# Ledger of designs, part 27: VHH binders against Uncharacterized protein C29G2.6

Target 1, 179 residues: Uncharacterized protein C29G2.6, of Caenorhabditis elegans (o16887)
Amino acid sequence: NKQCRDLLQCSIQKKCVNLPVLSKLVDGKNISAEMYDDIDKYTDYGCIFTTGCQDECNDCPLCLTSKLQIVDILSGEKSSAECPTLMDCALKCVAESNQDIFQINKCLRQDCAFHCFDGSCPKCSGFITRVFNQMCAAGNFRQKIKGYSGPCYEMFHEIVRAKFADRFEKNGKTRGHSG
Key: E = the ipSAE of ESMFold2; O = the ipSAE of OpenDDE; V2 = 0.75 times the mean of E and O plus 0.25 times the DockQ between their complexes.

## First folded at step 16 (VHH; framework vhh_7b2m_4)

Design Jg (from Ig with A50S S60A; at its last look DockQ between E and O 0.72; V2 from the best seeds 0.00; counts 0 for: pae E 2.7 > 2)
Fold by ESMFold2, look of step 16:
Structure Jg (fold): chain B 179 residues (1-179), chain A 119 residues (1-119)
Amino acid sequence: as target 1 above (179 residues)
Amino acid sequence: EVQLVESGGGLVQAGGSLRLSCAASGFTFDDYTVGWYRQAPGKQRVVVASISTGGYTVYANSVKGRFTISRDNAKNTVYLQMNSLKPEDTAVYYCARGYSSPWYEFDSWGQGTQVTVSS
């Protein structure tokens, strides 16, 4: 909708998404786990939530929900019932990282990010997918990525499956689309 | 060919201040998060502060409220203003380049500048 559209436009306009670098990194490449990592490394959610797009984020329910989840994680609280598996994992990361935000982020990426995409947190996967759709359109990823020509949201799902293939197999998730 | 050259270190009494500077070259400075590691003798290097391409800053809890990171994209320079220094801040401080996200560990760093805080 218009509220989240403004946020997604802002994320490109304010360079919260580093599109120049990401466009080069995906150009001529097949979908891979590395591509997931590059997207994560070159998306500045601090810019999206606060320094670049604060007003737009607060008006976008998906963005605001994600921002408030970060507040809960950093405070050690679980004030919402949403996404219990992701939040339980994230709070464990905080407890084990002794409030070191850099170690917390490493733990979240390694242990918890899968729970954004395993069906247990539709709001997390929905938000991240919409951010990807915006960068995919603005960066023309469909014409740059080798061996793929479908819509951006399906491209992102394939990227996620490439990143978390081992985790999907352990959880008994069914095989996704071919390729 | 990433080059990061730190300066401004030295000896300072507890409670004092120092300002570190880092001159960056060999990459498009504006496209990357930059920041600072430090490493005390016999310890691992740890992240002190970062500032993203969008201006988002992150600090280690041990330095919040005392240290301020900033960047000047026109000069390809990142700064660390260190106030209210304590003996536990004694370390070699490394200027570092990361990605765009301010929470990732850095992927390259300079030769470092010594900061020594006396009792």
Scores: ipSAE 0.508, ipTM 0.776, lowest interface PAE 1.9, mean pLDDT 88
Fold by OpenDDE, look of step 17:
Order: structure tokens, then sequence, then C-alpha cells
Structure Jg (fold): chain B 179 residues (1-179), chain A 119 residues (1-119)
């Protein structure tokens, strides 16, 4: 995707993504749920969407869609029929968090993030996978992660599966990722 | 050793302003989100504001529009400009270190600085 190729570079330069730290954290480690958390800890999507890489994000259809979804969520309105499960979860988070942005975000990350990857929201999973693939390539994750051989998109699939193993088991759902 | 040292607290009248500073040491400052907590007497410690490594800022609803968080990476310092202070802003304010993402819990805190807003 030509439109999204500059997104990671911007994200790194603007310090939205700390790739050096991530590269170090994954080095010599097996794929795990912790790896997902580390990626999330050292990725600032707010920065990617707005303060750091707004133009690059706007030029990337997947990024723009994700950005707009977040805006809709925070406004408490469902503006599109896309990703209804994720949106419903997010709206519930807003309704139950007493308008506390930190609680909302916690809810989104803990409760709703799974719906990005359960097959119900291809655009969400596509965007996050794209970001990861760029990280993986730029940071040489394929050479650093212990015991892994395969493409970056499969790597991310395994990381997501590790993180949400219980949710996938309960729902009987599987998610394929494309690079 | 991670060190966070707050300064700038004090007594101020309602409607007044204060600027808090936090000097950080013992870690690579620009690799971490930094922020401010506060704890009022008898209440839990709560997040006030955070600024990510990329400069993305997040504010508690109670302080939005009145407080501004900023950072100077060259000085390893984070600031909290507090305007239009209210008595309910009275608390011990703590500087904190987190991750790149502003939404994760902070893992280190300073000793705190007292802010008192009189009616």
Amino acid sequence: as target 1 above (179 residues)
Amino acid sequence: EVQLVESGGGLVQAGGSLRLSCAASGFTFDDYTVGWYRQAPGKQRVVVASISTGGYTVYANSVKGRFTISRDNAKNTVYLQMNSLKPEDTAVYYCARGYSSPWYEFDSWGQGTQVTVSS
C-alpha cells in the first residue's frame, strides 16, 4: 500500500513509535501475550492519528478509517455500519466510564481490542497489522524473535492469538492476517 | 535509579496560577511518557495529565482547558501549567513515568509537591 508506506517512518521520526526499544524488547524472546502488550506500550496511536503524523495518516485509508472511528467513539455516536461489534463495545465503554477518558481507553484496550482481530472488523485488524508489519521489517523482528520462522503478518497473527487466546477459545473464532 | 523530583507547588488563591516542574534522571527521558498525578486528602491518587514521547497530550476532564502539560527533553523536565485554579485542585501532585503510550499506567513516581488553593 503506497499510501501507507510513509506512516511508520513518520511515526518513528515523530517518536510515536519507539522502534529501538521494541526491537530490543523482542530480541531473543518467544512470541507471547507480553509481546503484544509491549508493542502496545511503545506505540502511541494518538500521536500517529494527530500530533505526529496527521498528514500521513490522512493519506493512508486504513489509518484514516481508524482515526475516524476513534473520533466517533469519543463523541458517543455510531456514524457507520462498519465494525458494529467493535463500535458497540466502544460505545458501551463510553457509557459506563462516566466520561473519564482514561477509563474509556482502558475499557477499549481490555474489552474491545479483541473485536479488532476476531474477524468482525477487517479494517481495524488491517491497519494494526500494517503498522506491525512495518515495525517488523524496520526492526528486523524476524531475525530477533526466538524460534520463529515466517513472514511478519503471520508473526503478528501469532502474537494476537497469544494475547487473546482465552477470547478466541470462548468465541471459537479465528483471524487471518494479511501482510 | 529512576528519580523524579517535583517543584513549584505552594499556596495560591482561587483563580490563580501555578507551574509545576519535574526533573527526571536515571533513565532515557525521551523514551517514556511522563505525566502528573494528584492525590487529595482521603482520596485516591488520580491521573491529571500525560504527555507521550510523541507529544500527544491527555487530560483528565476536571482539568481540561485549565491545565497544560509540556516537556523539555533537553532538560529532562516535564511541566504542568495550572491556570484558573480551584479549591478542589488542592492535592499533592506527583510526577510520574510511563511508557510511550499515554494510556498505560505509570510505573514510577516522585515524592510529590503540595498544591493548596484557598477560597
Scores: ipSAE 0.770, ipTM 0.876, lowest interface PAE 0.6, mean pLDDT 90
ESMFold2 (binder alone), look of step 16: mean pLDDT 83; pTM 0.841
OpenDDE, look of step 16: ipSAE 0.311; ipTM 0.639
ESMFold2, look of step 17: ipSAE 0.394; ipTM 0.714
ESMFold2 (binder alone), look of step 17: mean pLDDT 83; pTM 0.843

Design Jh (from Ig with G54S; at its last look DockQ between E and O 0.58; V2 from the best seeds 0.00; counts 0 for: pae O 2.2 > 2)
Fold by ESMFold2, look of step 16:
Structure Jh (fold): chain B 179 residues (1-179), chain A 119 residues (1-119)
Amino acid sequence: as target 1 above (179 residues)
Amino acid sequence: EVQLVESGGGLVQAGGSLRLSCAASGFTFDDYTVGWYRQAPGKQRVVVAAISTSGYTVYSNSVKGRFTISRDNAKNTVYLQMNSLKPEDTAVYYCARGYSSPWYEFDSWGQGTQVTVSS
């Protein structure tokens, strides 16, 4: 909707997404797991949720939902039933990291991020894909990333597949056995 | 090349305060998260605080409420105000540069400045 489009434009305008750096990092590169990591390193969700785009985020239901899930994770609570697999993983990270925000984030990136994209949390994957679509359009990623022809959202899906290929393969193998 | 130069360390009594400064050069300061590591003798370097490009701050639990990080983009400088100092805060403090997200590990750091807190 318009409010969510305003949020996504704000994320670029306020440099919550560091497009100058990202545009250079992806230029002439193949899709890869490293590209996923670079996008994550140079996207400041704290800026999107609070310091840069607070009003726009609060007006966009998808952004507000994501913000409130982070609040729940950091407080050790579940005030919503949404995305239980991702939330259970995230709360385990909080408990096991002695609530140190830096260790929590590392645990979330290493252990839980897959659950944003494994089909169990469409709201997480939907929000992050929309943030990517905005940076992809504003940064002309379709002209810069090598060997790709198609829309930005499919490009992001390929980036995610590159990052989590091992997890997708194991999940299919493990979950595919017959009873 | 990236250069980070710390200053302001010293010896201080428990309960006292110090203010660390870090002069940054060799990169576009405004585009990066900056922050502080510390390393006590015989221990690994740990993150203390970070401040993002948008001014969002994060702190380790051990210093939250006692330390305040800030940045002055016009002067390419990051600061760490350290209050209510305890002997366990004794360490070499390193100014560091990260990415845009303030929660990632830093990718470069300076030579450090010694902070010693006596009981």
Scores: ipSAE 0.523, ipTM 0.770, lowest interface PAE 1.9, mean pLDDT 87
Fold by OpenDDE, look of step 16:
Structure Jh (fold): chain B 179 residues (1-179), chain A 119 residues (1-119)
Amino acid sequence: as target 1 above (179 residues)
Amino acid sequence: EVQLVESGGGLVQAGGSLRLSCAASGFTFDDYTVGWYRQAPGKQRVVVAAISTSGYTVYSNSVKGRFTISRDNAKNTVYLQMNSLKPEDTAVYYCARGYSSPWYEFDSWGQGTQVTVSS
């Protein structure tokens, strides 16, 4: 647990998350789907997993698991039985991409990202939620976001719900899951 | 206004090398992922390589082990070192601005530079 806190702190210090820009973008704004997109744009998971905080990530079980899954996905291999819906989606993206990384990424972002939050992959949602919580705390999102007074983890739930509202409705779900 | 200007293209023989450069302006270069696309005649534009704000790099399968992307933030420039060039690498190469790793979404492009590899 401490190791994961250290990782998240490292991610902020190493600017794996562009917090200054992100903090500016959320300031005075209501929770929205665009807020999710902005968070996604300014979070460098490659940095978190490797160039920025590799050691800290290796010491954090959730990070290590996420890292290894992504590596396996990009290689076209299934890592484990964990998060089968997300993994199957990702593998399909890779298989149908014609070796176009843009196409792969687009597919992952548009089609598979939802499965991180639909309850089928608690480790994914939990990890991302923790990353957000660190952003939220360090960037003072609670004071900046308009009309919101709840904790950071609930903030992220609302952001995720806003972004994937149609998918949740279609699947008979009302809320994304986070650890 | 966002500007991306490519240079370094040309004609080379198979097995040769080229180094492309892209000068960026009109935005905070350090805040963005940058990458290279290419488009061969009659084919769609495809990603070749990308480098995140932290220096994390990704490559298409077709260029892995041969191409290297790098960036110099002090110069607002991204580079593409192309080694062991093949005729199938012939294309117009485009510099691009984008976001996020590993999701890599691009929103701005240069005018492109021609790379021709002869047999």
Scores: ipSAE 0.257, ipTM 0.612, lowest interface PAE 2.2, mean pLDDT 87
ESMFold2 (binder alone), look of step 16: mean pLDDT 84; pTM 0.846

## First folded at step 17 (VHH; framework vhh_7b2m_4)

Design Ka (from Jg with T33A; at its last look DockQ between E and O 0.75; V2 from the best seeds 0.00; counts 0 for: pae E 2.1 > 2)
Fold by ESMFold2, look of step 17:
Structure Ka (fold): chain B 179 residues (1-179), chain A 119 residues (1-119)
Amino acid sequence: as target 1 above (179 residues)
Amino acid sequence: EVQLVESGGGLVQAGGSLRLSCAASGFTFDDYAVGWYRQAPGKQRVVVASISTGGYTVYANSVKGRFTISRDNAKNTVYLQMNSLKPEDTAVYYCARGYSSPWYEFDSWGQGTQVTVSS
């Protein structure tokens, strides 16, 4: 959307999304869990929220909401009522990691990221999908990734499904979300 | 081939300071977060500091306020300024390359440099 276009452009221009590296990593590859991990490793949300694109993020309601939820998580002092499953998981990670930011991040990636995509937090999945759509378009991922010809948001849904297949199967549902 | 060469380690008294340097080569330095692991005797390696491609910094709580990471992209060099050193900081310190996100564990690291803090 138009409110967030400047943010998404900024994320590429400021290299918050490392498109040169990501374009190489996806080139000639099939959709996989590894592709999810590579996208996550080479997308710097701290750059998007604060150091690179702060003004643009504050002007994009979806970005600002996501930033404020992360502040709540890291502070441990206040949870919004929004996305309770994700927030409960995230606050557990903070409590169990003895405030070590690197261990918190590892716990969030391993234990909680699924809750962005299980249907319980449409705002989380919606924001991340929009960031992906920008890198997919700017990096021409539709021509680089093997065996895929649909729109970028469906590509991301398939990447998420590949990453969390085990979690979706245990729950008996596919809860992928596009925004 | 990724190469990371640490220097500046040594023996220092508690309360003292030390500056580690790391010369990086074999990759596009500007495209990666870089930082420092440490490994104390008998312990696993842990991240102590990371600096993003854009220059923002992340620290382990145990070193926050005492250590400062910085990078010089023109020299392909990352630094760790260590102040108010404690015996608990005794470890081998490894310069490391990460990803773009500075919150991840690192992918590659050097041979390490010994830092010993005596009381």
Scores: ipSAE 0.499, ipTM 0.760, lowest interface PAE 2.1, mean pLDDT 87
Fold by OpenDDE, look of step 17:
Structure Ka (fold): chain B 179 residues (1-179), chain A 119 residues (1-119)
Amino acid sequence: as target 1 above (179 residues)
Amino acid sequence: EVQLVESGGGLVQAGGSLRLSCAASGFTFDDYAVGWYRQAPGKQRVVVASISTGGYTVYANSVKGRFTISRDNAKNTVYLQMNSLKPEDTAVYYCARGYSSPWYEFDSWGQGTQVTVSS
């Protein structure tokens, strides 16, 4: 999607994504759950959606959709029929977190993130995969990850599988792929 | 060695204002999110505010609208402007270093600065 090609560049320039650090962290390492956490630690989606790259995000359909979903979640409104499992989880987080934004985000990242990748929300998995693919290409992750020779989208699939191995096994679900 | 040194704490009356500063050294400041925690006597340390590498800010509900976190990368300093202070804001305030995302736990802390708000 050409509309989303400028998103990563903006994200790097605006320090929403720390690619230099990520590139260093993945260098010489095998794919693992920790690698997922590192990617998440050094990616500021709030910055991408708003203060850093709002225009670029608005021009990227997948980014815009993700941003609007977050806004809906935080407002306590389920306005979209898309990704009902993820949305239900998120709304539960809001309901149980006493409106504490830090607790909400912790819940989203720990409990709901899996539903982005379990096949039930292609828009979410597609957006995150796209962001990763751009990072992977720009940071030359394919040359840095130990023992890996596949494309970036498969790399991310394996990283996600490593992170949520127990939940995939329990639910018998597979991660959806998007280019 | 990572160092975070807080300053600006003190005694203030309810409704007053304070500005905390934290001077950072021993790491590339602009590569890390930074934030403020506070710990009241007998209570757990809790996050107050965080600012990401991209300048995205997050606030606890208890301080939203009253406190403002900001950073000056040229000075390796993070600030916490505290307005409309309340007695319940009384605590030791700690500066902390995080990652890029403002949502994750922090890995380094300062020694803290005491803030006391009197009724």
Scores: ipSAE 0.704, ipTM 0.847, lowest interface PAE 0.7, mean pLDDT 90
ESMFold2 (binder alone), look of step 17: mean pLDDT 83; pTM 0.844

Design Kb (from Jg with G54S; at its last look DockQ between E and O 0.83; V2 from the best seeds 0.62)
Fold by ESMFold2, look of step 17:
Structure Kb (fold): chain B 179 residues (1-179), chain A 119 residues (1-119)
Amino acid sequence: as target 1 above (179 residues)
Amino acid sequence: EVQLVESGGGLVQAGGSLRLSCAASGFTFDDYTVGWYRQAPGKQRVVVASISTSGYTVYANSVKGRFTISRDNAKNTVYLQMNSLKPEDTAVYYCARGYSSPWYEFDSWGQGTQVTVSS
């Protein structure tokens, strides 16, 4: 809604998304797993949720829901039945990482991020895709990324498929493969 | 090239305080998360604290409430205020540069400064 549009605009204006670096990293490049990692490395969700855009995030139901899920993960609680596969994985990361937030994040990136995009958590994939759409538009990624012609949301789908190709293969889905 | 130069280390009594400083050059300081590793004798480096471009801070549980990270973008400098020091804080402290996300491991670091906390 309009409040979520304000959140997405804020993410660019407050530099929660590091467009100068990301625009350079994607310029002239084909879609790849590295591109997924670069986007993740240069998007500061702490800025989006708290230090840069807290008011806008709290007014955007999708952002607020995501923020509250992170609070649940860090507290070791599961207050909602939403996104059970992602949340179960995330809570395991907290338990196994001695509650060290840097180790928790590494575990989340390596073991759990796939569950944002495997169809089991539309809220997670939806929120992250909207953040990507904003950076893609503001950074003119459609003009910069080679070998791709289409809308920003599908570009992100291709980036995600590139990153998690092996995980999708184990679930019977691969990059560009049709059944 | 990325240059990170630490200062402010030394010997301090348990319960005391130190302030570490790090002068950064060779990159656009404002565009990157910066922070601190430490490495105790015979152990691997671990992240102590980070501060993002927007000022979002992350701390290891072992230092929460005792250490405060800050940055001065005008001086290209990151600081670590270390209060209520304990002998287990004894380590070489490395200033480090990351990405924009404050939770990722750092990709560059300095030569380090020794902090020794005596019982």
Scores: ipSAE 0.585, ipTM 0.801, lowest interface PAE 1.5, mean pLDDT 88
Fold by OpenDDE, look of step 17:
Structure Kb (fold): chain B 179 residues (1-179), chain A 119 residues (1-119)
Amino acid sequence: as target 1 above (179 residues)
Amino acid sequence: EVQLVESGGGLVQAGGSLRLSCAASGFTFDDYTVGWYRQAPGKQRVVVASISTSGYTVYANSVKGRFTISRDNAKNTVYLQMNSLKPEDTAVYYCARGYSSPWYEFDSWGQGTQVTVSS
């Protein structure tokens, strides 16, 4: 929708996403797990949710949901029924981190992020895919990624598959991504 | 070559304040999260604070409400304002470079500056 498009544009304009660096990093490279990490490294979701694009995020249902989930997780107060697997993982991270915010975030990114894409949380995968699509379009990733032919949403699907290959194999699940 | 040079450390009494500065060079400062580590004697180096390219800040729980990280991109400098200092804040403080995300590990750091808080 328009509101979410505005959010994503804001995210780029406010440098919540470092598109110049990402564009350079993906140029001439094959799709890989490292590419996922690079995208994650050069995306500031805190900026997207708060300091850079708070208003735009509040107006985008997917963003708002994601933002509120994170807030709930960090507060330890609520569990969402929308993405129970992801939320359970996140709560476990909080419980095991000794209230260290850096440890919590590491756990979320390393252990729980997969549940965004395993089919159990369509809102999460949808939101992140949309963010990527904007990056892909604005940064011309389709022309830069080596050996790739297809739309941006499929590109992201392959990147996610590469990153979490072992987890998908063990879980036996496949997830399709839509823009 | 990435260079990070810390300054502003010293001896201070408990309850006092210090302001650390870090001058960065050898890379595009605006493209990176920057932050501060500290390492106390006999302990591991730990993250104190980080500030992303967008100005989003993250703090260790132990320093929240007392320390403030900020950056001046025009000067390629990151600051750490430390208030209400405690003896347990005694450590070598290191300036560090990361990525856009404040949650990733830093990949470069300076030589460090000693901060000593006396009781």
Scores: ipSAE 0.519, ipTM 0.769, lowest interface PAE 0.9, mean pLDDT 89
ESMFold2 (binder alone), look of step 17: mean pLDDT 83; pTM 0.842

Design Kc (from Jg with T33A G54S; at its last look DockQ between E and O 0.85; V2 from the best seeds 0.57)
Fold by ESMFold2, look of step 17:
Structure Kc (fold): chain B 179 residues (1-179), chain A 119 residues (1-119)
Amino acid sequence: as target 1 above (179 residues)
Amino acid sequence: EVQLVESGGGLVQAGGSLRLSCAASGFTFDDYAVGWYRQAPGKQRVVVASISTSGYTVYANSVKGRFTISRDNAKNTVYLQMNSLKPEDTAVYYCARGYSSPWYEFDSWGQGTQVTVSS
């Protein structure tokens, strides 16, 4: 999506994606669940949505949708019917975390992030994949990750499958763990 | 090689103020979110505040509006201004390094500085 190219460039230029650190962390490493966690730890979505790239995010439909979903989560409302499984999980995290933003984020990462990738929220997975593709290209991850020769979008697919293997097995999405 | 050295703790009356400072070394300070844990006697360590690499801030509800985190990248220093202190703020406060995302738990921390707020 051409509307999102400025956002993706901004995310690197403003260091919303910490490419220097991520490039070192993936260098010489196999694809793993830890790699997913490192990417998540070193991608600052608050920077992407507001402090670094606000205008670019507002011009990117996938980014704006994700930003507005966060507003709904924090306000306890649903202004859209999109991604009901993810949104229901996220609102439960808010309710159970006594409005503690650190505990909300932890709950979202541990309990709900799978629903971005389980087929129930294509806009979430599409946005996150585009952010990854930009960092993968700008950081030359294809040359850094051990034994990998495929395109960036497939690399991220494999990283997600490594992270959520147990959840995909219970949900049946891995089709017998072929990846 | 990560080193985080806290200072500025002490004894203060309820309603008072303290400013904590933390000198950081052994890592590229600008690349990491930084912040503060606290641990009250007999309790688990909890996150108090975090500040991102780009300077936006996140606070636990119990301190929002009373505490202000800031950073000075030129001095490799993070600060916690604590106002309107309450006895329940009594804890050891740890300066901490996280990741780039300020929402995560921290991965390393200092030796701590005691803050005691008396009724």
Scores: ipSAE 0.541, ipTM 0.774, lowest interface PAE 1.9, mean pLDDT 87
Fold by OpenDDE, look of step 17:
Structure Kc (fold): chain B 179 residues (1-179), chain A 119 residues (1-119)
Amino acid sequence: as target 1 above (179 residues)
Amino acid sequence: EVQLVESGGGLVQAGGSLRLSCAASGFTFDDYAVGWYRQAPGKQRVVVASISTSGYTVYANSVKGRFTISRDNAKNTVYLQMNSLKPEDTAVYYCARGYSSPWYEFDSWGQGTQVTVSS
């Protein structure tokens, strides 16, 4: 929808996503798990949710849902029935991290991020995919990534698959992504 | 070459304040998150505060409400305002370069500046 497009545009304009660096990092490289990590490193979701694009996020249902989930996680409470697997993982992170925000974030990124993409949380995967599509288009990733010929949403699917290959294999799950 | 040079450390009494500065060079400063670590004698280096490219800040629980991280991109400098200092804040404080997100570990470090808080 238009509101979410506005959010994604805002995230680029406000440099919540560091496109110059990302564009350079992906240039001439094959799709890999490292590429996922780079995208994650140079995407500031705090900026997207708050300091950079708070209003746009509030107007985008997918963003707002994600933002509220994070708030719930940090409060240690599960208030939504959506994405229970992801939420349970996140709550566990909070419980085990002694309320250290850095440890919580590490746990979320290392342990829980997979549940965004394992099919159990379509809203999460949808939101992140859309964010990627925007940076892919704005940064011309399709022309820069070596050996790839396809749309941005498929690109992201492959990047996610590369990053979480072991987890998908163990769980016997596959995830389709839509642009 | 990435360079980070800390300054502003010293001896201060409990309840006092210090302001640390870190001058950065050798990279595009505004493309990177920056932060502060500290290491007390015999302990591991730990994150104190981080600030993203967008100005989003994150703090360790132990310093939240007392310390403030900020950056001046025009000066390629990051600051750490430390108020209500405690003896347990005694450590070598290191400036560090990260990525865009304040949540990731940092990849470059300064030489550090000593902060000593006396009781």
Scores: ipSAE 0.408, ipTM 0.709, lowest interface PAE 1.6, mean pLDDT 88
ESMFold2 (binder alone), look of step 17: mean pLDDT 83; pTM 0.843

